# VHH binders against Phosphoribosylformylglycinamidine synthase subunit PurQ (purQ): the designs that were tried, part 12

Target 1, 271 residues: Phosphoribosylformylglycinamidine synthase subunit PurQ (purQ), of Archaeoglobus fulgidus (o29008)
Amino acid sequence: MDREEIKVAVLRMEGTNCEDETVKAFRSLGVEAEAVHIKQFYSDMIRFEEQRSVFDYQCLVFPGGFSAGDYIRAGAIFSARVKSVLRKDIEEFIKMGYPILGICNGFQVLVELGALPGFDEDKPLAEKPEMALAMNDSSRFECRPTLLKKESEKCIFVKNLKKDVVMFPVAHAEGKVVFPSGKEDEYLERLTSNDQIVFRYVDEKGDYAGYPWNPNGSFYNIAGICNATHTVFGLMPHPERAFFGYQVGRREGYGDGYCIFRSVVDYLEKL
Below, E stands for the ipSAE of ESMFold2; O stands for the ipSAE of OpenDDE; V2 stands for 0.75 times the mean of E and O plus 0.25 times the DockQ between their complexes.

## First folded at step 4 (VHH)

Design q01 (framework vhh_8fcz_2)
Fold by ESMFold2-Fast, scan of step 4:
Structure q01 (fold): chain B 271 residues (1-271), chain A 120 residues (1-120)
Amino acid sequence: as target 1 above (271 residues)
Amino acid sequence: QVQLVESGGGLVQPGGSLRLSCAASGFTFSRYAMNWVRQPPGKGLEWVSGISGSGGRTTYADSVEGRFTIIRDNDKKMVYLQMTSLKTEDTAVYYCAKGYSSGWYRFDYEGQGTQVTVSS
């Protein structure tokens, strides 16, 4: 599709009217992007001018600060019909091959929706969550740069990424990837076989290491995963905070996060 | 290659009815909201009505509520505006618009529109 036809929705639950760093990142790549309150997708009380459909967009982003608790709470106050319609729309969106990105708390939202790990290509959203993002092993808010080794060749968000190791910051209290008790090995085998592990935390030598290099204690040092169709991606670190050079201490140019956003634009242009 | 071709305008007496049609091409029609906007002589664009991609939601400007009905046929890639109880102040060029969904003033539309004149 032409770049002019690409429109990205960056979802929000807060009442702030500020545009996200993610909106700025996509707009710098020449695609239209806007912040959208999630209620605009399902509330009939909003005037049509402000109403949205997920199908108005070709990429959905659940950014950092978009908490799973807020999303689940919003769902709880709406009728089963309204929740069902939005859920079905998201399922169709994924089946059509359109990308979804979840960053930090947004990764937790995708987990709670059953979109990740997303093992079943025919069932984009599981009936119940199949993994969790638990409290950091340190029991503290972790805010620091992290080093991530690229593990996937198929995830559409890393196709433009030619480096083996990137640096993205983390800022979270609940970032520990955990799988159901007794099923950790099964999940690891399935994720590995389907090329769904996208990033793993590493140390300065590129080795898998514990704290502080694995800032939250995630199983298998997992920092980010994608679904079985490789179009839904969640990660705890913030690539949108490593997009521009000035965000990572460089005077000009781009940081390592640039390639994540460029990859999805390139994917959509070929769709 | 978005193309929107409006038709159905004409001269009608106050209290009369008209049905406007818009044929769309060049995009996945069912995925986009469609709108009708109008420009009265000597005035700016005024948003009139909108319909969601599925057709499940419609909304109207206060000035036309209860008098106009927006309809779409996704199989035929058509959107319609059924206008009843027309008033002289409804005189305008009517355009259909593919919505950016962020504001009626940010519409992508094509052609000269269709002229509606309400006069005795």
Scores: ipSAE 0.010, ipTM 0.280, lowest interface PAE 9.8, mean pLDDT 80

Design q02 (framework vhh_8fcz_2)
Fold by ESMFold2-Fast, scan of step 4:
Structure q02 (fold): chain B 271 residues (1-271), chain A 120 residues (1-120)
Amino acid sequence: as target 1 above (271 residues)
Amino acid sequence: QVQLVESGGGLVQPGGSLRLSCAASGFTFSRYYMNWVRQPPGKGLEWVSGISGSGGRTYYADSVEGRFTIIRDNDKKMVYLQMTSLKTEDTAVYYCAKGTSSGWTRFDYEGQGTQVTVSS
C-alpha cells in the first residue's frame, strides 16, 4: 500500500488529546498516526465525527503508560458482551494481516485479550488468557536500560533490525512472563518452534543471565513475544523511548527502537 | 490510482429488488473496508452499509437493516449491495467508498455513483 494510505491508531484510556512518543515516532517515518481513546471504537454515545472503526487504521498500538487501572478496564471492555463487536473487529483485523503492537502495559492488555501467545491462527483472540505478566521477582518497580537479544526472524516488527543486541529501557512493577503451571516446557517448545520468541534479556557479554539483567525474573529471559502469524507483538521494554537519538544520549539520528517502527511501515507498504 | 466504478442502478417498483456492483482498482482491495453510501434528491450523503476486508464483518444503517446485504468478492475486486423490499425513500444516487478512514459511521467518497429510483 502507499505510505499516504497508512494510518496508525495509538490507543488511550485517559481521554487526553496530547501527543506521545509513539505517535511522534510513526509521524517521523512519514505515516499518519493519532491518539485514539478506546471508547471511540465502541461507543455510540459520542459525536459521530469522533467515532472510529479499527478498520480506519492499518496498525494498532497499545502503548506503554497505561495505568494498572487502565489496562484492567480495557480487559473488562473487551470481555463485555455489549462490547463484543470491538473484540470481533480486532479478530478480523488480525486475520487480515494488520499489525498490533503492545508495549509494557500494552503487552499486558494483549495477554488479557487473549492475543498472546496466540498459538491458534484460526482464533486470534483466545476465550481466556493463556499466560500472565506477574509481579517482578524483586517485588519492586524496575526502571533501567535492558539489553535484548533478537531471537526471531519472522516477526514483522524486527525485519528491519540487523543487529543482534539492542538496548531498550524498562519501567514496570509487573513484567514477569509466566506460563500455566506444569505447561512451561510445552509453551517454550511451541513458541520456539513457531519463531514466536522475539527478544530475550542478556547481559553485557550477550549471555542469558538472571537479575539484574533479567529485571523481572521472566521465564526463559523472555522480554517479548509475537503471535503465530507474527503480526501481533508484545514486549515489556519501551522501543518508543529508544527511537530518537536524543532519547539515548545522541544529538541526532535514531536509537535502536527506530527499526521496530520502520519494520512495521515497511511491512504495510508491501501489503 | 484508486478507481471505483458503480453500476446496477435503475428504475424499480416498491417492494422490488436490485443489485448494485462496484468494481475497484488501484489498491490492495482485500485489505480495505468497503462502504456503500447514498445521496437522496435534495439531501446530504447517508452511510448505508460496510464490509470488512475479508468479508467477515458487515454493518448496516437502521433504515436498511434486514433489507440490504453487502457482499464482496476479493478475487474479482468487486463489492455488491443486494437490495430487497425497496421503498420510495431508498431513491438516491448510490456510491461505493474505500474505507481506510471511513469506518462504520463515516466515509471517504471516491466513486461516480449509480442512480436508484423507486417509483410507485
Scores: ipSAE 0.000, ipTM 0.211, lowest interface PAE 16.1, mean pLDDT 80

Design q03 (from f10 with S57R Y104T K106S; framework vhh_8fcz_2)
Fold by ESMFold2-Fast, scan of step 4:
Structure q03 (fold): chain B 271 residues (1-271), chain A 121 residues (1-121)
Amino acid sequence: as target 1 above (271 residues)
Amino acid sequence: QVQLVESGGGLVQPGGSLRLSCAASGFTFSRYAMNWVRQPPGKGLEWVSGISGSGGRTTYADSVEGRFTIIRDNDKKMVYLQMTSLKTEDTAVYYCAKVRGYSTGSYFDYEGQGTQVTVSS
């Protein structure tokens, strides 16, 4: 599709944060992007020009953010709203091949919707969550740069990423990737065989290491995963906070997060 | 993917009536406000009428209020424009249009080839 036809929705509700930086990132790439309150997708009490459908857009972003002050349940509040109102629309959106990005709390939303790990191509949203993001092993809010090794070739969000290791910041109390007890090896095998592990935390030598390099204790050092069709991607670190050079201490140009957003634009231009 | 197919136009005498239809596909119909817009010969696009996703609210341009009625059937994914007391000034190609989610009351995305309405004696 032509770039002028691409429109990105960055979802918001009362507790979401970081939607402005995500909108700015996409607009700097020459595509339309706007923050959309979730009520615009389901309420007909608002004016006609303010009503939206997910099908007005070619990419949905669930941004990072803080919700009501229970960090353990941050993603659940946002996910409950999306699931009850938009489940059928999001399922169709995924089946059409349109990308969805979940950052930090947004990754939690995608997990709770059943979109990730998303093993079943014919059933984009599972009936029940199939994984969780648990409290950090440190029991602390982690706010720091992280180094991430690219593990996936098929995820549409990393096709433009030529570097093996990128630096994105984390800011979360609940970011530990966990799989159902007794199913960890099964899930690892399935994710690995279908190229669904996108990023893993590494140390300064590029080796898989524990705390502090794995800031939350995630299983297998997993920082981000995608679904079976490779178009729905969730990660705990914040690429939108590493998009512009000034965000990462550089005077000019772009940070490592640029390639995540560039990759989805490239994907949509070829669709 | 999004497809809007208009039909029902034709030649009618002043004072006559026509019912236009629009068949929608490729999107969740009930979540979009739908509109009718028209283009008279040699003129720009003119908004005619709008209806909310649920059908609970309707709006009309001053030029057609009291003469036209916009209706939708969400089960059939159809929107209709019932036109009565037609005037020669109503002659135009009529397009079915959805709001694309852009923050403007005048932003309408119309698709398909439209349906020609000609009002003449």
Scores: ipSAE 0.000, ipTM 0.229, lowest interface PAE 15.0, mean pLDDT 79

Design q04 (from f10 with N35A S57R T59Y R100T G101R S103G Y104S G105S K106F Y107S; framework vhh_8fcz_2; at its last look DockQ between E and O 0.09; V2 from the best seeds 0.00; counts 0 for: pae O 14.1 > 2, placed apart)
Fold by ESMFold2-Fast, scan of step 4:
Structure q04 (fold): chain B 271 residues (1-271), chain A 121 residues (1-121)
Amino acid sequence: as target 1 above (271 residues)
Amino acid sequence: QVQLVESGGGLVQPGGSLRLSCAASGFTFSRYAMAWVRQPPGKGLEWVSGISGSGGRTYYADSVEGRFTIIRDNDKKMVYLQMTSLKTEDTAVYYCAKVTRYGSSFSFDYEGQGTQVTVSS
């Protein structure tokens, strides 16, 4: 599709942040993007021109925040509302091949919605959550740059990314990727066999390492995963805060987050 | 390819009624909002009415509220506009449109030739 036809929705409700950074990232790539309050998808109290369908857009983003909030509570409330009013539409959106990105708290929303790890290609949303984002092992809010090794070649969000290691900042209190007790090995085998692990935390040598390089203690150093069809992607670090060079201490140009957003635009142009 | 075929227009007296029909194809009909828009002679397009994909939410321009009713039948892929208490100002070519919304406005695909409604005095 032409770039002029591409529209991105960055969803918001009370407590979500980073909508502006994500909107600016997409707009800098020549596509339309806007922040959309979730009530616009379901409320009968707003004007027709303010109402939305997920199908007004070709990409949905569930953004995260930088504040040390109750991400689990906020994500559960947001996920419950999405489930009650948008579940069937989001299922179809995914089945049609349209991308969804969840950043930080947005990753938690996708997990609670059952979209990630999304093992079943025929069932985009699981009936119940199949993984969780737990409290950081440090029991602290972690806010720092992180180094991430690219593990996936199939995720549509990393097709434009040619380098092995990227730097994205984290800002979270509940970022620890955990799988059901006793099923960790099963999940790891399924995720790796289908190329669903997108990023893993690494140290400055590019080696998998514990704290502080793995800032939350996530299983297998997992920083981000995608679903079985490789079009729904969630990660704890913030690529929208590493889009422009000035955001990551570079004088000019783009940061490593640029390629995440560029990959989505490239994907949609080929649809 | 979006295809919309309007019908049901005609000549009617002020105070009269008409039912416009729109047959849609080429897209997943129940997933998109639909609208009726019109173009009066010598004027630009104006939005008349809108309906959500499920049919649960309907909206009308102030000029037609209380007089027009928009309805959809998702199984038949049809949109209707029931027009009552017609006024000479309602004279226009009426188009059925697939709606996409962004910002505080909407855009629409109205691929058909429309259907002419003439309200004579």
Scores: ipSAE 0.457, ipTM 0.732, lowest interface PAE 2.1, mean pLDDT 85
Fold by ESMFold2, look of step 5:
Structure q04 (fold): chain B 271 residues (1-271), chain A 121 residues (1-121)
Amino acid sequence: as target 1 above (271 residues)
Amino acid sequence: QVQLVESGGGLVQPGGSLRLSCAASGFTFSRYAMAWVRQPPGKGLEWVSGISGSGGRTYYADSVEGRFTIIRDNDKKMVYLQMTSLKTEDTAVYYCAKVTRYGSSFSFDYEGQGTQVTVSS
C-alpha cells in the first residue's frame, strides 16, 4: 500500500503519557498517525465526526506510560477497558494481518487480552492469559537505559534493524516476564522454535546478565516477544523514547528506536 | 472490492415521501459508520445524515433533521434513508458512503452511481 494510505492509531486514555512520542515518531516517517481515545471506537454518545472504526487503521499501538503515582491503577483500568470493548475488533484486526505494537503498559494489555504469547494463528486471542508481567524482582519502579539483543528474524518490527544490540529505556514497576509454573521450558521451546522471542536484556559486552542489566528479573532475560504470525509485538522498553537522537543524548539524527517504527512502515508498504 | 448500490429515488411532490436504499458489499459492514451525502443541481456535495457502525447513534444535518431518518440493517448489509416532508431544496443525487476518519477530519467513500431525487410540483 502507498505510504499516504497508511494510518496508525495510538490508543489513549486519561493518564497515558507516551502517545505523543509515538504519534510523532510515525508522523516523522510520513504516515498518518493520531492518538485515539478508546471510547471513540465504541461509544454511541460521541459526535459523529469523532467516531472511529478500528478498521480505518492499518496499525494499532497500545502505548505505555502513566505517572508513577497512579501507574498500577490507571494501567489496570486501561487493560480492563480494552478487553471489555475491543477484544473482538482486535481479534479480527490480527487475522487481517495488520500489526499491533504494545509498549510497556501496552505489552501488559496484550498479555491480558490473550494476544501474547499468541501461539495459535487461527485463534489469535487465548481465552485466558498465558503469561504475566509481574512485579520487578527489586520491588521498585525501574527507570534506566537497557541494552537489548535482537533475537528474531521473522518479527516484522525488527526487519529494518541493522544492529545486534540496541538501547531503549525502561520505566516500570511490573515488567517481569513469567510463564506458568512448571511450564517454563515448554513455553521457551515453543517461543524459540517459532522465532517469537524478539529482544533479550544483555550487559555492555552483549552477554545475558542479571540485575541491573535484566532490570525486572524476566524469565530468560526476555524483554519483548511477538505472536505466531510475528505481527503482534510487545516489549517493556520504550522505543518511542529512543527514536530521535536528542532523546538519547545526541545533537542530531536518530536513536535505535527509529528502526522499530521504520520496520512497521516498510511492512505496510509491502502489504 | 467495496460496492455501494443506491436505489429508491424518483420524482415526488413537495410534502411527499421516499425511502432510499443502499446495498453494501466487499467490506466488514458493521464495523464502519455509514452516511448519506447529496449533490444538489449545480452545487457541491453536502452531508445529509450519518449512522454509527452499531446503529445506536444517528446524526442529521440541520436542514433535514426531523424529516429524514437513517436506518441500517447490519444482517442484510443495508442502509436506508427514510425521507418525509420533502421540499424542493431536497432535489439532488443521493449517495451512500462508507465513512473513513483520521483525526478531526474524515472522508466519504461514495463509489456508487447515486440515486436521483427530484422534488417538484
Scores: ipSAE 0.000, ipTM 0.361, lowest interface PAE 11.5, mean pLDDT 85
Fold by OpenDDE, look of step 5:
Structure q04 (fold): chain B 271 residues (1-271), chain A 121 residues (1-121)
Amino acid sequence: as target 1 above (271 residues)
Amino acid sequence: QVQLVESGGGLVQPGGSLRLSCAASGFTFSRYAMAWVRQPPGKGLEWVSGISGSGGRTYYADSVEGRFTIIRDNDKKMVYLQMTSLKTEDTAVYYCAKVTRYGSSFSFDYEGQGTQVTVSS
């Protein structure tokens, strides 16, 4: 697929307002990208020119930021709305091999959708969530740079990532990766055998460590995972906030987040 | 960048004929179905006709079936709409659109300014 033909949708709803960095990141790579409100996919009140289809795009992004309303758990409201109107389309989108990225709150949404850990290739969305992003062990909103070690060789989002350790900032209160009680070892084995662990928190030496290097207390220091097809990726840290050099204190060039987005574009060009 | 440029519109009497043209660029033309859509005065956008990427399959709205013909030239990256037996209700701005459709979902991408067709005595 030609780069000029690639279109990316950064999904938003009421209360989301952090999609601009992601849109800018993709546009800087020479692909089309826009923020798309979920209502544009289903509302009859939307003008025809503003109506959208999931299949107008080759990549979907669930961005970071707080979603609207009082929720019981992070991502639940957004997920419920997506499921109600886009479930079948999202499933088909995944089966077609098109990439989906979830950042922070977007990771939470993907989990609530049942897209992650996504062990079943034939059923991309589980009927119920099979993991959770729980309250941080610190019981605080964590906002800081984090160091992540690349773990996966198959995830399409890190194909162009040559660095072993990257720096992405976190900003969340519910980022703790947890698996069903009593099934932690099973899930770990499945994730490992399928090469689905994408990033793990590490310290300055590149070693797996606890707080504050693991800011949320995630199981096995997991910061991000992908589904079994390696095309759906969720992570708690924000690569879009580490895309440009100036975002990470560099005068020129790009930050470590660049490779995440470039990998998506390269994948789509070859698809 | 996707570009669609419509032409061929004008003023015609009822029963007359017009041929609309659309020049496409910025994408692999033969890979996409193309369509014509129109917006009558005071009304919403409506689908008129469609043609598959290869040109082997054509589709028409009931209101234009038998009167309009859609064709494409993939070598020239052109799509045409031959309109005959025009009626006053055919008055509209006509747009050329790139069609994206998978499964039950589809959309029309029309980037052009459209061409005005006015059918009047």
Scores: ipSAE 0.000, ipTM 0.230, lowest interface PAE 14.1, mean pLDDT 89
ESMFold2 (binder alone), look of step 5: mean pLDDT 85; pTM 0.861

Design q05 (from f10 with R31S S57R V99G G101T S103G Y104W G105S K106R Y107D; framework vhh_8fcz_2)
Fold by ESMFold2-Fast, scan of step 4:
Structure q05 (fold): chain B 271 residues (1-271), chain A 121 residues (1-121)
Amino acid sequence: as target 1 above (271 residues)
Amino acid sequence: QVQLVESGGGLVQPGGSLRLSCAASGFTFSSYAMNWVRQPPGKGLEWVSGISGSGGRTTYADSVEGRFTIIRDNDKKMVYLQMTSLKTEDTAVYYCAKGRTYGWSRDFDYEGQGTQVTVSS
């Protein structure tokens, strides 16, 4: 696909506030990107010229950005709307091989939709959630840089990432990855055997360490995972806040988040 | 390359019904909105109806709303226009048109050869 044919939708509704950074990241890579209110996908009350279909786009992004005090409520409302009005279109979108990215609260949306861990290639969205993002073990809002070790070679979002360890910031109160009680080892085996664990929290020596390096107490230090087809990716840290050099204290160039967005563009150019 | 082949046109009496078909090839069918447009004798192109890539959203020109229904079968790569309560003013060459975007919209970048619909007693 030519770059001028690629268009990215960054979904929004009341309470989201990370749309602009993601739009800027994609536009700097030479692809069209825009923030799209969820109502544009389903409401006939919106003018025809402003109505959208998910198939107007080749990549969907569910951004983060809800306040710590409203995270659970805001995420649940967003997930419920997506589930009720866009479920079948998103399922078709995934089956066609189009990528979806969920950041922070967006990761929770993908979990609530049943898109992650997404073990069944024939059923991209499970009937009920198969994992959760729970309250941080510290019972505190965590806001700081984190170090992440790349674990996957198949996820389309990390194909251009050459570094072993990257630094992305976190900002959340509910970021702890948990699996159903008694199923933790089964899930770990399935995720590992199909290369679905994308990032794990590490310390400054590259070791899998606990708090504070694992900021929320996530099982197996998991920071991000992808689905069975490796095209739907969710993570708690914010790569869009580490895209430009100026966001990470450099006067020029790019931060570690650059390769996440470039990998998606490269994937779509080959599609 | 992109090909759209319309069929199903013909002569029909006012108040009658007709179903137009469009067979598509040369592109990822379900990734694009599909439209029906028409050209009445001596007039320009008029947009009639649109359907999103998934088929989940449809829209119609005011002149045909309630009388026409657009449907698609992505497995067969087909688009249909079910026309009921036909009027003499519906007389036109009908074209199947591929949308420029992957979602439904009035913009299109390719149209087929057309099929003639004549509504007359």
Scores: ipSAE 0.000, ipTM 0.235, lowest interface PAE 12.9, mean pLDDT 83

Design q06 (from f10 with A33S G53S S57R V99H R100T G101R S103P Y104S G105W K106G Y107S; framework vhh_8fcz_2)
Fold by ESMFold2-Fast, scan of step 4:
Structure q06 (fold): chain B 271 residues (1-271), chain A 121 residues (1-121)
Amino acid sequence: as target 1 above (271 residues)
Amino acid sequence: QVQLVESGGGLVQPGGSLRLSCAASGFTFSRYSMNWVRQPPGKGLEWVSGISSSGGRTTYADSVEGRFTIIRDNDKKMVYLQMTSLKTEDTAVYYCAKHTRYPSWGSFDYEGQGTQVTVSS
């Protein structure tokens, strides 16, 4: 499809932020993008002109940022509301091959929805969460640049990324990827066999090192994963904060996050 | 695959009535607002009417207000346009469109051939 036909929805709810950065990133690529409050998808109390369907868009983004209230409940509340009003629509959206991106708290939303790890191609959203994002091992808010090694060739968000290591910032208190107790090896084998591990934290030598390079203690240094069809992608670091060079230490042009957004636009142009 | 199949057009005398139908498939109909748009001969696309996903809200272009009624049946996945007091200016090809925004004539996604309405004599 032509870029003029592509529309991206960056979902908004109480306590979400970084919507403007994500909207600007897509618009810089010639793609229409807008922030959409989740109630615009389900409430007939909203003005007719402002009502939306997920099917008005070809890409959905669940952005990062602090959720309102305590850290434990805010992502679960967002996810529960999405499940209540949009579950069937999101399932259809995924089955149609349209991409979904979850950043930071957005990754947590995708996990709570059962969209990630998304092992079953025929069941885009699992009935119950199959993994979790737990409290950082440091028991503190982590806010720093991170180095990420690209592990996937199939994820549509990194398909055109030729750089082996990218730098994206993190800003989170609950970023630790964990799998069900006793199933860690099973999950790892399934994820690696189906090319679903997208990024892993590395040090400056490219080694899979522990803290502080792995800022939260995530299992297998996992920073981001995609579903079995490779069109739903979640990551803890913020590529939208590494899109422009000025966001990452006064570099000219674009930062490493540019390729994430360019890749999905390229994917949609082929649909 | 999204499909919208329009029907019900025809030739009618000024002051007459027609009912247009649109059968929808390939998407979650009950979650999407629906619109009717038209293209008169030699003119651009013109938005006519819209209806919210639940059917609780309708809106109309000034040119058709009070003469046209948009309705939907979510169980049957149908949207209709009941047209009364038809004028020669209503002559156009009519399309139904799966889009939530108005006015946004450049962003309607309509399928099929539309249905021709001719008001003449």
Scores: ipSAE 0.000, ipTM 0.316, lowest interface PAE 11.8, mean pLDDT 82

Design q07 (from f10, 13 letters changed; framework vhh_8fcz_2)
Fold by ESMFold2-Fast, scan of step 4:
Structure q07 (fold): chain B 271 residues (1-271), chain A 121 residues (1-121)
Amino acid sequence: as target 1 above (271 residues)
Amino acid sequence: QVQLVESGGGLVQPGGSLRLSCAASGFTFSKYAMNWVRQPPGKGLEWVSGISGYGGRTTYADSVEGRFTIIRDNDKKMVYLQMTSLKTEDTAVYYCARGSTRYGWSAFDYEGQGTQVTVSS
């Protein structure tokens, strides 16, 4: 499709009017993007011209970002609302081949919806969550740069990424990837055989090391995964905070996060 | 080249049933909402029903809800309108229409030639 036809929705969880780096990243690539309050997708109490459909967009982003003090309450409310009002629309959006990105809290939303790990290509959303993001092993809010090794060649979000290792920051209290007790080996085999593990935490030598390199204690050092069709991607680190050079201490140019957003635009232009 | 071809119209008695078909070609069928709209004699176009790309969502005008059912078969690139309990007020030319992504049921970029439905004794 032409770039001018691409429109990205970045879902708002609660009312802060802070600038969204994700919107800015997409707009810098020449595609339309806007922050959309979830009520715009379901409420008939708002003006008709402010109402939205999931199908007005070609990419959905569930962003990171609740204030640290409100995280548990806000995240639970948002996930429940998405499940109650958007489940069928999101299921169809995925079946149509349109991408969804979940960052940090957004990864948790995709997990709660049953979109990740998303093993069944014919059933985009599982009836019940099949994994969880648990409290960090440190029991603390972790805020630091992380090094991530690219593990997937099929995920549409990493097609433009030529580097083996990238640096994205984390900022979370609940980032630990966990699978159901007794099913860890089964899940690992299924994810690896279908190229669904996208990023794993590594140390400065490129080795899969524990804390602090794995900042939350995630199983298998998993930092991000995609679904079976490779179009729904969730990760705990923040590529939108590593998009521009100035965000990572450079005077000009782009950071490692640029390639994630460029890959989505490239995918949609070919769709 | 987008093509939508309707069929299945005809004369039917009040209280009867009729199934309309629409064959689509020239585009990726599952990526678009499909709609039925109708034009009664001497009146403007009236939207009747819509179905999202994979059928996860259907919607109906109040005048037909409970009486009409929209379904699609993406493998055959077909959309259907199953009409029951037909009323004389349902008399119209029925058009198959490809919707925009916004709600999929308010703006249409392509429509077929239409098929005539007459409900009369």
Scores: ipSAE 0.000, ipTM 0.230, lowest interface PAE 13.3, mean pLDDT 82

